# VH-VL binders against Laminin subunit gamma-3 (Lamc3): the designs that were tried, part 14

Target 1, 177 residues: Laminin subunit gamma-3 (Lamc3), of Mus musculus (Mouse) (q9r0b6r508to684)
Amino acid sequence: HIRSDFRHGAGGWQIRSMGVSKRPLQWSQSGLLLGLRGGEELSAPKKFLGDQRLSYGQPVILTLQVPPGGSPPPIQLRLEGAGLALSLRPSSLPSPQDTRQPRRVQLQFLLQETSEEAESPLPTFHFQRLLSNLTALSIWTSGQGPGHSGQVLLCEVQLTSAWPQRELAPPASWVET

## First folded at step 22 (VH-VL; from v4 with light chain N96D)

Design y4
Fold by ESMFold2 at other seeds, look of step 23:
Structure y4 (fold): chain C 177 residues (1-177), chain A 119 residues (1-119), chain B 110 residues (1-110)
Amino acid sequence: as target 1 above (177 residues)
Amino acid sequence: EVQLVESGGGLVQPGGSLRLSCAASGFTVSRYYMNWVRQAPGKGLEWVSFISSGGSTYYASWAKGRFTISRDNSKNTLYLQMNSLRAEDTAVYYCAREGRSWFEAFDIWGQGTLVTVSS
Amino acid sequence: AYDMTQSPSTLSASVGDRVTITCQASQSIGSWLAWYQQKPGKAPKLLIHKASSLESGVPSRFKGSGSGTEFTLTISSLQPDDFATYYCQQYYSFEDVDHAFGGGTKVEIK
């Protein structure tokens, strides 16, 4: 697994922006502040990049700390590699929790075509080609800037890169018997 | 042609059970977040439940423990199992598809199926 | 809790009128608000997503605006086909399904 848990700093994560304004990433021992301004993304350090084909069919897992009364914002995982770009939405969500309490929330982004946000015309086998030379992995949120009451923290990012069987979650028989 | 068709509605006594089906055509349900929305006679829309592309489920607080959303990918069909029905559950039940991106709204709706709970 | 409050509940108008419908969210939902139109006996139809983005095939007389907690739907010149009920919906929070739709606004002929 490749992991950032922020116990010892921002872990090489940076704000990536197309605008002229540069600002420091806000972090604590509990995580990174997930309050991004418009046009900003959280960009992953090099350990998440390169040849990540072993992660195909496995999740990227974001662990968030959500304050009482708040909610995780809409989040998109963005990948670039081998001249391709993809955006993913969460495939798996946590079990329901009491939102009146501070809580940890895990969002899973399955690295598979079924998690792609909006279909786009891509080459055959595009997902595995992208993962053969991953050049960017970034987190985009709704553009709810820092300083919003009840801020959400990003506590951990895990890339599951050591799943030897590459099996999907248990069989998808969701029908009640 | 993309469409959703609900079935399984009808008359049921209080305390009874009913399973609604939503057959999808023109797209694969497991690639989308899928939803149930209900509307009581003369009233507004009420979000009931959803299932994510990966199978995670969420419910309105009044539905928890009584209703179960599920899908059968081999039949491309969404279900709502409703137990312990009450008069207040009388409504037209719609299924709806959320667009592929997280931030898109419900772009495809079924025609609805009527559930009447009456003794 | 991300509760939606919609007003007015009922609105009487004539063809050609400018009509404005409002929704308020109990907490900021950014731009994650949709508008739907529903005619009697029919399913709702998506008009606007992301607060202001018009769906394909929806007439340009419909305009959505707002961000954060305050949102409006404006019909610039009401047509006979526009007499219907309109609903707003937040889709910011996946955790709060309760009261995600506004109560609706019935636009009736005067």
Scores: ipSAE 0.741, ipTM 0.866, lowest interface PAE 0.9, mean pLDDT 85
Fold by ESMFold2, look of step 22:
Structure y4 (fold): chain C 177 residues (1-177), chain A 119 residues (1-119), chain B 110 residues (1-110)
Amino acid sequence: as target 1 above (177 residues)
Amino acid sequence: EVQLVESGGGLVQPGGSLRLSCAASGFTVSRYYMNWVRQAPGKGLEWVSFISSGGSTYYASWAKGRFTISRDNSKNTLYLQMNSLRAEDTAVYYCAREGRSWFEAFDIWGQGTLVTVSS
Amino acid sequence: AYDMTQSPSTLSASVGDRVTITCQASQSIGSWLAWYQQKPGKAPKLLIHKASSLESGVPSRFKGSGSGTEFTLTISSLQPDDFATYYCQQYYSFEDVDHAFGGGTKVEIK
């Protein structure tokens, strides 16, 4: 798994804008603030990038801290790689919780064609090709949401792999073609 | 041609059960968030339940524990199992698809199926 | 809670009139508001998503505006086909299904 938990800083995450951006990233020991302005994205550091084909069919998991009375905003996960671009919506949502209490919420974005936002025809195997050379992974939430009432924080981002991490015993017969 | 067709409505006694079906054509239901919305006679629209593309389910507070949304991907069909029905549940029940691009609202609706709960 | 309140409940108008319908959210929903049109005996039809984006095939006389907590649907020159009931809906919060639709506005022939 590849993970950012933000306990020791912004973890290399940056605000990215289509135009010139002068706004610094707001972070705390509790996470990154998800109060992005229009045209801004929260962009992942290099450890999430490169050849991520082992994550195909696995989720990217966002852990959020939601204040009382608030709600997670609509979120897209945006991917670029191998000359392709994709946007994903959450595939899995948490069990319902009491919204009058502060709470942790996990959103899962399955890295598979079923999670893609695009309605237009896409090339065969485009998702796996994109993951062979991932050049950007970013989080977008639209415009005026999440509003100014309470603050939603991004507490953890995890990119799931089908294989155990190297520190664990690898599966037998791990080969490259 | 993208279509949703509901069926399974009818007359039931209070305390009874009914399963509604929503057959989809022209698209794959498991790629979309799918919804049930109801409308009591002469009244407005009321969101009942939804199922995410990954199978996560949410319900209106009055439906939780009595209604169950599900889908059968091999039949491309959405279901609403309704138990412990009451007179207040009398309504036309619509299924609806959420659009995929830009977190769209309900872009495709079925024609509805009438459920009548007679005291 | 992200409750929607819609006004007026009924509106009488003539062909050619400018018609305005209002929705209010109990807390900010950004621009995550949809408008639907429903004719008697028919299913609702999506007109506008994201507060102001017209669905394909929707006549340009329909205009949505607003963000945050206050939203309007305007029909600039009412046509015979526009006599219907209109509903707003928040789709900001997946956690709040209750009261996500406004109560509706019936636009009647005067």
Scores: ipSAE 0.773, ipTM 0.881, lowest interface PAE 0.8, mean pLDDT 85

